# Designs tried in a protein design chat: VH-VL binders against Rho GTPase-activating protein gacX (gacX). Part 6

Target 1, 188 residues: Rho GTPase-activating protein gacX (gacX), of Dictyostelium discoideum (Social amoeba) (q54j98r51to238)
Amino acid sequence: STVEEVNIPLFLHNGFKYIIQHGLGIEGIFRIAGTKDKVKQLQMQLDKGENIDYDASKVDPVDLADLMKIYFRELPDCLLQSDQYDHFISLLTLDRLGQIQKLRELVSSLRPENREMLKQLIWFLGRIAVNSTTNKMSEENLGLVWGPNLLWKGGKAVSTTDMMELMAGAGKIKLIVTLLIEEQEHVF

## First folded at step 19 (VH-VL)

Design y1 (from x6 with light chain E27Q R54L)
Fold by ESMFold2, last read:
Structure y1 (fold): chain C 188 residues (1-188), chain A 120 residues (1-120), chain B 107 residues (1-107)
Amino acid sequence: as target 1 above (188 residues)
Amino acid sequence: QVQLVQSGAEVKKPGASVKVSCKASGYTFTSYYMHWVRQAPGQGLEWMGWIDPSDSYDYYNEKFKGKATMTSDTSASTAYMELSSLRSDDTAVYYCARGFDDYDAYFDYWGQGTTVTVSS
Amino acid sequence: DIVMTQSPSTLSASVGDRVTITCKADQNIDDYLAWYQQKPGKAPKLLISDASKLQSGVPSRFSGSGSGTEFTLTISSLQPDDFATYFCQQYNSYPWTFGQGTKLEIK
């Protein structure tokens, strides 16, 4: 089939739609663990290249939320691009207006595929955050959960040292992802 | 070295509330969830919910939502669980229990338990 | 809620016996299962996580096995200190649930 040069994977596009239809009211979505054996089953289906019909399978939106985090964690390089880590972290030295301007610049310089995927993801997370009074997932909570899945230093986080560096920077990358969600209309 | 010390037994009338404390020591309080588990007399164990002390995010077993409220005070390394609108069937021993998160949701250290008795 | 059922409800055995306690889940829980020991008037003590991972400081006479829906706790040579009630607990799916307990009586 045809490659969509600036579009996102179909499973993710359909997954966003499914969670918007069925999961916006679920308390703690993305924060709480899914049903672990079912998440592993979904991961196996994705790894085989199978299409998952979320409606026909009545997939639990919390399980799909975990699958999405796994997908981003397992990318060969993080979505925000590990060679940009210091640039992203350093924007936090600026005041709010400067942070937004620098964030827009950094996002515009991402590979087109990554920028499009980020745009769709952040839009989707914004839909969850708008419903935070019911689902208890504010921009800050989503930033906390998504930070380690979107940005790390030095490539994939597979070593103990990589994981310790990720944990030490977690508060900073939480703020960056929070800004992405809060200020998306100015960033994209 | 890890220790969870709970507040003492409570006797309450129906309709009252009770707040149980759980003071943690021997580890970094904000690195682990604090769970609460109920054991009615002669009965098994029921998981009630958890609080993440790092940001005060709480999550409940639906059975206890609206009945239990979980909070923490990081400066005192203390978790709290409050029961409202007490009924006689709330009579139980209430345990705090440490778990790493909700992926590794087994409980490696437990408080000694707090007996709450509700009688008219 | 995943229902955890233990058998037997009560088990009488002598010091030195090999005993086995069974825990069954009404749904697949893979290996997301823990075992606890509870002595009268005391809090539960974690023995095993992930169905078979023995916890630090727990005697090697304790072992766990199983996956899916059926799990066992085995004590290879029963000691006087082992009389207690034993609980299994699943953490595959919210809410976390416990078995009803197995009381091990030594005599």
Scores: ipSAE 0.833, ipTM 0.916, lowest interface PAE 0.5, mean pLDDT 91
Fold by OpenDDE, look of step 19:
Structure y1 (fold): chain C 188 residues (1-188), chain A 120 residues (1-120), chain B 107 residues (1-107)
Amino acid sequence: as target 1 above (188 residues)
Amino acid sequence: QVQLVQSGAEVKKPGASVKVSCKASGYTFTSYYMHWVRQAPGQGLEWMGWIDPSDSYDYYNEKFKGKATMTSDTSASTAYMELSSLRSDDTAVYYCARGFDDYDAYFDYWGQGTTVTVSS
Amino acid sequence: DIVMTQSPSTLSASVGDRVTITCKADQNIDDYLAWYQQKPGKAPKLLISDASKLQSGVPSRFSGSGSGTEFTLTISSLQPDDFATYFCQQYNSYPWTFGQGTKLEIK
């Protein structure tokens, strides 16, 4: 399948394509940090509203991967919407089928722009996971990495709250995002 | 207080393997990456790789791929590094070091080091 | 790999001296630089992170400065306990790399 050319930021749309083309085989894509100064430069360009030509700039897919994570982390609200946090967490008490059904409901209830962005992102992550034998990024690994960037309790993704609570939440969020990736065909 | 205690010195013959342990205490073992750093006699420091004990994901310096294998046991709060096909140039002190995430990739606590000597 | 070059490789100084060690990166690493102290037979000790952030418990006579490609570690007044080997380390890009070290000896 291909990324739908719908209402998502252009840098993500093009970024997904670029990473699929050049980054699928990179070990640790999204798991390992990119070149920090370069990532900062990309972020600055993005913040300025500039269009980034990944091919022309020969952007490292790993750097772009970091940029994507940063983008979602720095959204005013998490992609999965912080007001839905408890609902997402609660699905973990259900059996697998129930979890899928609950996810479908929750995803359907997201704001249209969030739902579309999530759909494209999860599709993209699924595409990466297909190459996990090479890039070592399974659905679970991607869930671990992306979880905190997609769902948090109200406020900022980076919190100074109780570390134990954050850690506990992180594990649960990981499972949710992992499930989204694994069962995307049944959720979306 | 944070402590990293490594296993004792090892003397091996070429072609053999050695497994060094690093027992962590004083902090949540799964909350930090465990890095390994090598220091050959009279030489500088070389970063070998890290393992995330939370999911056992490991990432290596290309130089040490195929040479080093990192593992961890969360129940024992212990990280392990195995060196295979030992050669004389593998003779070094090997350190485990606690690191943060990839953003703050400096090492705030170190093991005491394990000397591995490879000689015929 | 980013090459970190320290200078000098060896430095002789006396107690009370102001000492400066330089670390140069062959690529821009912003402020993603750490300094370590290592004594013979011991593990390195973190002194400074982010080029200038003094770690807890480290004497205030230690300071770090610099950004981009050139960095300095300064000891304002050298104490007997400061004679050791010092290493810089970049964590801007994989693989993490260290300088070759600067041995600070008693004059």
Scores: ipSAE 0.859, ipTM 0.928, lowest interface PAE 0.5, mean pLDDT 94
Fold by OpenDDE, last read:
Structure y1 (fold): chain C 188 residues (1-188), chain A 120 residues (1-120), chain B 107 residues (1-107)
Amino acid sequence: as target 1 above (188 residues)
Amino acid sequence: QVQLVQSGAEVKKPGASVKVSCKASGYTFTSYYMHWVRQAPGQGLEWMGWIDPSDSYDYYNEKFKGKATMTSDTSASTAYMELSSLRSDDTAVYYCARGFDDYDAYFDYWGQGTTVTVSS
Amino acid sequence: DIVMTQSPSTLSASVGDRVTITCKADQNIDDYLAWYQQKPGKAPKLLISDASKLQSGVPSRFSGSGSGTEFTLTISSLQPDDFATYFCQQYNSYPWTFGQGTKLEIK
């Protein structure tokens, strides 16, 4: 599969390419924390609207991976849209075929910009998972890591308020994102 | 209330293996990483790696890859660390320690330590 | 790996003294620094996190300061229970690393 040319943030588009080139074999990519002070620096540059040249700056792919997670977590609304939260959760009561069909419907109903960004992200995560023998990041592992960054019921994913509610949905969200990665050819 | 209780001291010969246990209580076992730290006699502390009991994902210090294997049993709230191909310089006190996620990677509770002695 | 260097390695002091221990990182670690106390035959005990956050149950005579590459642990008035070895630890980047320790002994 190839990345289609879509209108997504440049840092993300270039970031996908950069990690594919330099980060596919890194054990724990997206699972382990990057260098925290460097990630903060990257975030500041991003927030200022600066162009980040990953090659020239010799950016660590692990740091860039953290930047990506932070970006999605700090969106005004989650990529899968918080108003669709209950619909996504409900697909878990269906059998595998039903889940795929429901997921296809939900994804198709997302805002066009969210759907395209999701498509590219899930494709990218699929590429990471293909190298799970080396990087130890399976579809399930990626679902665990990315779930809370892509779907939440209300507020911000970074919020520490009502931790019990957040924890209750974490396992379900993991399954949904895992399914997206595993069945992306049938969903998109 | 939070407690980490480790298995007793071990004496092994070179080439042998040893498995140390760490039983956790007083908190949700799967909500925290379990780290392992060693301390050779009269020396400082060395971080060895961690395991996430929620999915058994483990990550090691490069220095201890191939030497240490971390596992966990959620039903028993117990973490394990196995050391293989033991040699004299593996002699140390080994600690399990509770940690938060990777962003707050300090250790707020420690086991009492397990002394592993490797001698011919 | 980030190298953490403590100074001094050994410190002799008396009860009631003001004691200062320094920890230096060979690169920037912001405030991702913890301090531990260890007594002979015992596990380390967390005293300070995030360079200056005093942990629950730790006496107020302990304080931490610093950011970037230089950090300090201060005991305002040394008590008999404070004689031990102290370690700093960075958690800015893998692998997590400790200072070599500072042994605080009775003068």
Scores: ipSAE 0.885, ipTM 0.944, lowest interface PAE 0.5, mean pLDDT 94
Fold by ESMFold2, fold request of step 20:
Structure y1 (fold): chain C 188 residues (1-188), chain A 120 residues (1-120), chain B 107 residues (1-107)
Amino acid sequence: as target 1 above (188 residues)
Amino acid sequence: QVQLVQSGAEVKKPGASVKVSCKASGYTFTSYYMHWVRQAPGQGLEWMGWIDPSDSYDYYNEKFKGKATMTSDTSASTAYMELSSLRSDDTAVYYCARGFDDYDAYFDYWGQGTTVTVSS
Amino acid sequence: DIVMTQSPSTLSASVGDRVTITCKADQNIDDYLAWYQQKPGKAPKLLISDASKLQSGVPSRFSGSGSGTEFTLTISSLQPDDFATYFCQQYNSYPWTFGQGTKLEIK
């Protein structure tokens, strides 16, 4: 892979590499909070367009994990595209095989840049999940923590009913991200 | 309305174990982490770890790994902490304390404390 | 572990006094600091979060200030109910740690 073959932000590409090298054994990576002032410092560097040399700075992989989640949460629209929210949620009414087939279709219809970023992220999360005996981060745990960062419903929830649907949807988003990780070889 | 009610005082011999309960009421039990904090006699406070009742995920201060085990029972709105292989220096008051998560990790409601005494 | 050091260890004061308790962190913790009051035989009570945010039901004579590494808890006019031990706690970085306490006694 070269710069022209890399279709994701450099900080993510280098970040995935760094966590694979140093963070696969860290208990609760992505689940536990990073050191707050250091995460804010990293975010400021990213916002200024600075390259972060993770090795030279001895960045804590847990802090970098938080930075990654913040990046996805702060995208103008979620990676899975908020106008596709109902389509993603509805796939859970299908049996497992139908879920995989529908998920493949939905992923294929994403904007190309979003699809490529998702593919690399899900591959990376799979690397973490294979080490879950050590790091306690199974596909389900990763689905839980990544769901809110990857898919949300557009618009504003202004009613009690809407809040109940948002909470129920959060549990469903967890399942969708879990499925992405578990079945990535069939989805991408 | 929020209340955390802990089980009563325990006197144990070295080598035994003890399980302290913390019954929560007045809020949605699965919406907050339950933390455990100990206070040895005449001493300060030490954070021990937390459990997320929504999925039973637990996380520990390294100092207490292997000593403490945290669990919860959502149907009973109750958190538990078990101390194993008790020693005399485990004598302390143990508090459950509610925190929103591990990001907003200040404790707005506390149980009354459970005194665990380890003596021969 | 971030070490939290309180000063003074014991403070003698009279009803009506203005008192100040200091908490220092050995590393930057921004404003991720809470203050607790503990009376003998009782659980701690949260007074302040985020260095300065007064909790509901806490008297307005309590206030907190500071950021970075140095923080203060101030009681503007000491009442009999305020004689207790006070703890600071940081939640910037795992593991969360408490100061050793400041015992506020009647002069």
Scores: ipSAE 0.830, ipTM 0.908, lowest interface PAE 0.5, mean pLDDT 91

Design y1 (from x6 with light chain E27Q R54L)
Fold by OpenDDE, fold request of step 20:
Structure y1 (fold): chain C 188 residues (1-188), chain A 120 residues (1-120), chain B 107 residues (1-107)
Amino acid sequence: as target 1 above (188 residues)
Amino acid sequence: QVQLVQSGAEVKKPGASVKVSCKASGYTFTSYYMHWVRQAPGQGLEWMGWIDPSDSYDYYNEKFKGKATMTSDTSASTAYMELSSLRSDDTAVYYCARGFDDYDAYFDYWGQGTTVTVSS
Amino acid sequence: DIVMTQSPSTLSASVGDRVTITCKADQNIDDYLAWYQQKPGKAPKLLISDASKLQSGVPSRFSGSGSGTEFTLTISSLQPDDFATYFCQQYNSYPWTFGQGTKLEIK
């Protein structure tokens, strides 16, 4: 009966719980697009500062998944902080142990609010990955999907004008986020 | 120029399997989803599913789950679709079609189609 | 599944005619609609995306309009090359679905 401490946006906190309860077994969760018009509606509600009751509204977990990605993509700065982009990319030149150590260092140096949000997000993604045999979302798949939404050099994560550049870095970002999910117990 | 070239017509017996190929050229194969669409004789179009060649992730229309299996070979820039346990109602023209991401899920380039005929 | 219904199923017209084909969705799909042209023995050809975006190389006599649940494809002045079957397709929600088609034939 103790009030759970929420250090992240409520819609995310409740969203994580909701998807864990109703979406863990959904094939392609976070990979496949939700119902686009419904996702837009959810986004509008979020933008208005409304609290969405996922259960009462019977929100599709896939739609909520898209909303989450949109939220992180639309942040003024990426969750992993664009000024740290080169540092994250550089860890890929290290061995596995070195990568973990570097990630721990980088994550620890993030702004506290970003670090907390990242911690909970990565935990949540780990829960999804546990059910990969059913939902087909492995750590790698989640890394692929979430990578561009969590780390970019500048501007917005999604660009229609410089897709080639985004694609060039996408593989590296995927690896970083995958590693975060796989080694979260050693990073956080 | 973007081009999708499919394998030739197939005639199969009920219960057999068939594998159709779709060779892509003129674009980065791994940058687009490859969709498959079925058209039964005199009927409309049915979306079957897609595969992301970049990681071979596939997603199917529920109607075709267990019926169709999509794969890809990036080295050959070729997508494959295998149909199993063929029945007479599987007789159709099967198209591969290039699509963007899930948000722009229309098909800008199509293969010429592969006719699969299932008859006793 | 979203049901796409085209009307009419068959349309007879003459060269030079203004032709309108309607596509209705049984639920809101915003502007996530594409139009295709298919000739006998050929694959469909994309004409319009996002309800009204004319594709490159498609004649300007083709136009698309609509949003929500009702959409139209218009050919301002029918040409001999336009006699074909036309399909609408929604990509608002899985699974992607097509209309049953409208066959445009010579009157």
Scores: ipSAE 0.884, ipTM 0.944, lowest interface PAE 0.5, mean pLDDT 94
Fold by ESMFold2, fold request of step 20:
Structure y1 (fold): chain C 188 residues (1-188), chain A 120 residues (1-120), chain B 107 residues (1-107)
Amino acid sequence: as target 1 above (188 residues)
Amino acid sequence: QVQLVQSGAEVKKPGASVKVSCKASGYTFTSYYMHWVRQAPGQGLEWMGWIDPSDSYDYYNEKFKGKATMTSDTSASTAYMELSSLRSDDTAVYYCARGFDDYDAYFDYWGQGTTVTVSS
Amino acid sequence: DIVMTQSPSTLSASVGDRVTITCKADQNIDDYLAWYQQKPGKAPKLLISDASKLQSGVPSRFSGSGSGTEFTLTISSLQPDDFATYFCQQYNSYPWTFGQGTKLEIK
């Protein structure tokens, strides 16, 4: 049968490159809010299908960081696939080696386009974390910020029990994304 | 109800340090950022920075980097702001102020203010 | 830094008057603007967020309007309790900045 090639959107490919060139030293990148009216303008350009020339427009890397988070949050389903939520959360009951092995299995079972996107994103986040002495964005800080943008449970909390599970899940999602960044050489 | 209670007035000499406290009650301390804002005598308001009590992540207005250090103690529901190497132009009222995050960065509740006076 | 400029610096008015205070940003801030009231010796009190959203417990005689670079705070019928200094604050872009204040004198 047909072998599927996967690509990431051009805005992300060029955006990762731009932030690697200009944004690795910015304190709090991805954690601090961008300039709101400028982020909205960038989002409008993207929504219209316009190609954004980040260098020509002198885009602030913090604004582009916000745009990237918005893109992932607004996907029809989360990148890690909401039907896999319980599988991801449950890996935290294992010891470290078991967590890495289970994570590798879960990542390998993602749809090919999601797996390729995740691989490139996690590689990119690793580049930011290497500079955490300057930018204050460790793997754990990136996990905190990116968790809600990459994995959520379908539906809404409808009881006090569901609300407590949602709160506990947020902390667990942080740990899963942290593990992805820290152990990417073993996972992908 | 939400309440922010700050430590009392301080008089310091140049070169000293001071640590101002802000005790929070009536809400989940880790669900909101704590901002610090100063008001010099006869002057307007200046935003100094924030701390997220949930993980102790702090972020500063560039003007106050190296001057101010923000910390929190979740078990005491208390935020702290320390000023180092005090000068006379650090004389001001210092407020803690609650904001949801750095996106909705308006301040719905304020401490009563702590007057710090620096004089030789 | 976005510079926020208020006018007038001081405003004298009588009880019952309609009062308008202006805040101008040197860059577009959309509607990411708050208004505060500060009485002598007291902390600021939030009146309005998002340029026009009246906060809970704030009297309806207060209103805010504007977007972009020019904003107004209006008190439709001035009361004795409204003697204070008023500050605008933008939260569109770091660092958050305040206007220099407008002192409203009742009499």
Scores: ipSAE 0.832, ipTM 0.909, lowest interface PAE 0.5, mean pLDDT 91
Fold by ESMFold2, last read:
Structure y1 (fold): chain C 188 residues (1-188), chain A 120 residues (1-120), chain B 107 residues (1-107)
Amino acid sequence: as target 1 above (188 residues)
Amino acid sequence: QVQLVQSGAEVKKPGASVKVSCKASGYTFTSYYMHWVRQAPGQGLEWMGWIDPSDSYDYYNEKFKGKATMTSDTSASTAYMELSSLRSDDTAVYYCARGFDDYDAYFDYWGQGTTVTVSS
Amino acid sequence: DIVMTQSPSTLSASVGDRVTITCKADQNIDDYLAWYQQKPGKAPKLLISDASKLQSGVPSRFSGSGSGTEFTLTISSLQPDDFATYFCQQYNSYPWTFGQGTKLEIK
């Protein structure tokens, strides 16, 4: 193997495929909650390292969507890298062209494994957004639900004050993820 | 103090429409979903759907798609529910109810209810 | 839709009694269950969330227990203000559904 070689987890690769096949027409996918006990069951299978055959188990795409969000929220550090938080937020002060250029720079500076995972995720979210007339999940709606799962400030413990800061920044993070989806051909 | 104040009772003929308002106070309106719940005479409670006032995203119980339309006006801290093509079995008390989101989908504050009566 | 069935439909009791109301789901809902109190002509009032979490301002004589498919609301010593109809509600799976209610009336 090479030092530049990156992988995404098998459950995520197969999950993207499954949702593209079965979930593009589901109203509110990623926005509405899955069946909570079923999502917990899927998470336990993933935590044990079990393969999940989504087709054989007839997994509800909404439940799998929740599992994916949980996976990203539970990473040791967020995918966009918490030490880059201020750099990502500050790009919003630029005009559109400057935003795209700065975003390309920031994405290029991510760890290779994070960049590859981000690229595949954003491509997948673009597939959801193309069907927004059916599923009601536009780039902005996806940005809203995915923002908190992809970027946060680092810290040992989250206090109520820290959570308030995360809520205050949520609108800005939404815009960054929206921009990633809308401009992915210029960013990646 | 959190308060939800609904518009007054309505008497309508079949085929008409009605728009019920729910004015919120005492909290940040855009931080909570507004749910709508129906209680027909002598019946239990039925969840109808929600609206997220922060971006006007709405989601419905399938039974009420095409019947109910949920909107909000953040400048007035007011949620609305419109019922179209009214029939006599739409006669009920309609409540707005605050919930944090659709994960913590229990309702901690309720409006006083709006009675809608549909009779020919 | 998850069907929530309450028992009994009507319960007669006296001030000071300990009463229990049962709510049964037709499939697993873990602990995603709330209890409400409704008096005639009034909106429901939230008593308990997550099967057992007592809401602020609700008297400690109210308690909830259960998980999975069977749940109970207990009132340890009835007060005059407790005579009302009680509803359970699940929020494990869309659409959210309510039990049919249990009317608690004066013996």
Scores: ipSAE 0.828, ipTM 0.909, lowest interface PAE 0.5, mean pLDDT 91
Fold by ESMFold2, last read:
Structure y1 (fold): chain C 188 residues (1-188), chain A 120 residues (1-120), chain B 107 residues (1-107)
Amino acid sequence: as target 1 above (188 residues)
Amino acid sequence: QVQLVQSGAEVKKPGASVKVSCKASGYTFTSYYMHWVRQAPGQGLEWMGWIDPSDSYDYYNEKFKGKATMTSDTSASTAYMELSSLRSDDTAVYYCARGFDDYDAYFDYWGQGTTVTVSS
Amino acid sequence: DIVMTQSPSTLSASVGDRVTITCKADQNIDDYLAWYQQKPGKAPKLLISDASKLQSGVPSRFSGSGSGTEFTLTISSLQPDDFATYFCQQYNSYPWTFGQGTKLEIK
């Protein structure tokens, strides 16, 4: 959960700084695919526990963006905790004020390491969204891209009804992540 | 039964613009990216960019940024590509091509091509 | 931009021959490579994805191999329908790029 007393992995901490310095103006960051072999190389370095000096290696921020998404997707359980899936989805039945209040409650009930990582990620995504005129990555676009990397349903039996719910759920998860970014000052 | 049907050949003067259409059928239009690829006479293929019809998000090969504009109309299951400020070296066949996304960026179905000729 | 170079540029062969077309990338593309067949006046047709994955409806006489920087398309027993131009395409890195083509013609 924590690497060096900072409560988030060092590669994320340094990666957020690097993308803020070099990547806020990149069109489609997080949405467009990175260079696939380079992303695999970065992942191998991370898996070996190697320190990645992003500046010395002149890492493409788009490649690092893909590495970050892979990291969250490969967590043993999703960051928002798969057993909370129905609770997160159900908040969308509330009006906006109720959604924010329920979201704050759900976030506060996350494991502390997950809550701290989420807070820093959402702050970082907010920095990207402020530059959406240039990079074309609004809160809603970031919600679309990050939704499947942050929340999924575990252990569910699949059926025709379940498939419709899974497809509709992607649009709902997008809205939840969008709310996290838009309302972070009231949620965290 | 996937089919991509493009608009007909165009002859244009230098400085004009042209808009090529690509009508899709036989699949869920919003589930796949639409790519555009050009082929100059007697030459190879060049990827120009894509549009995601689900939210109209577009992305371009830097070579064609400012030259090409890609749009879509979900209600008509149709993608469009407009070329502006035409020059004689824009003479080519322009294809629409379906790809799942930009990770699996190979093209499993292609339109028949639209010949654009730029001459004085 | 990743440069894709095909060889030979033109290949003359007879029905029944085994033919091989080579595609080289100027940098590593792992196995993110596709092959297309294009007949005159027609759109390209996808034959192979991921260097070696044969597409549905493509005859089994077609096969692809390679990884990294060098790839081959092989036709084990050439048929009359196979005379066309063949292109490789990489999708490892933006922008996606194609080889210049190999024209396979009747000897």
Scores: ipSAE 0.822, ipTM 0.908, lowest interface PAE 0.5, mean pLDDT 91

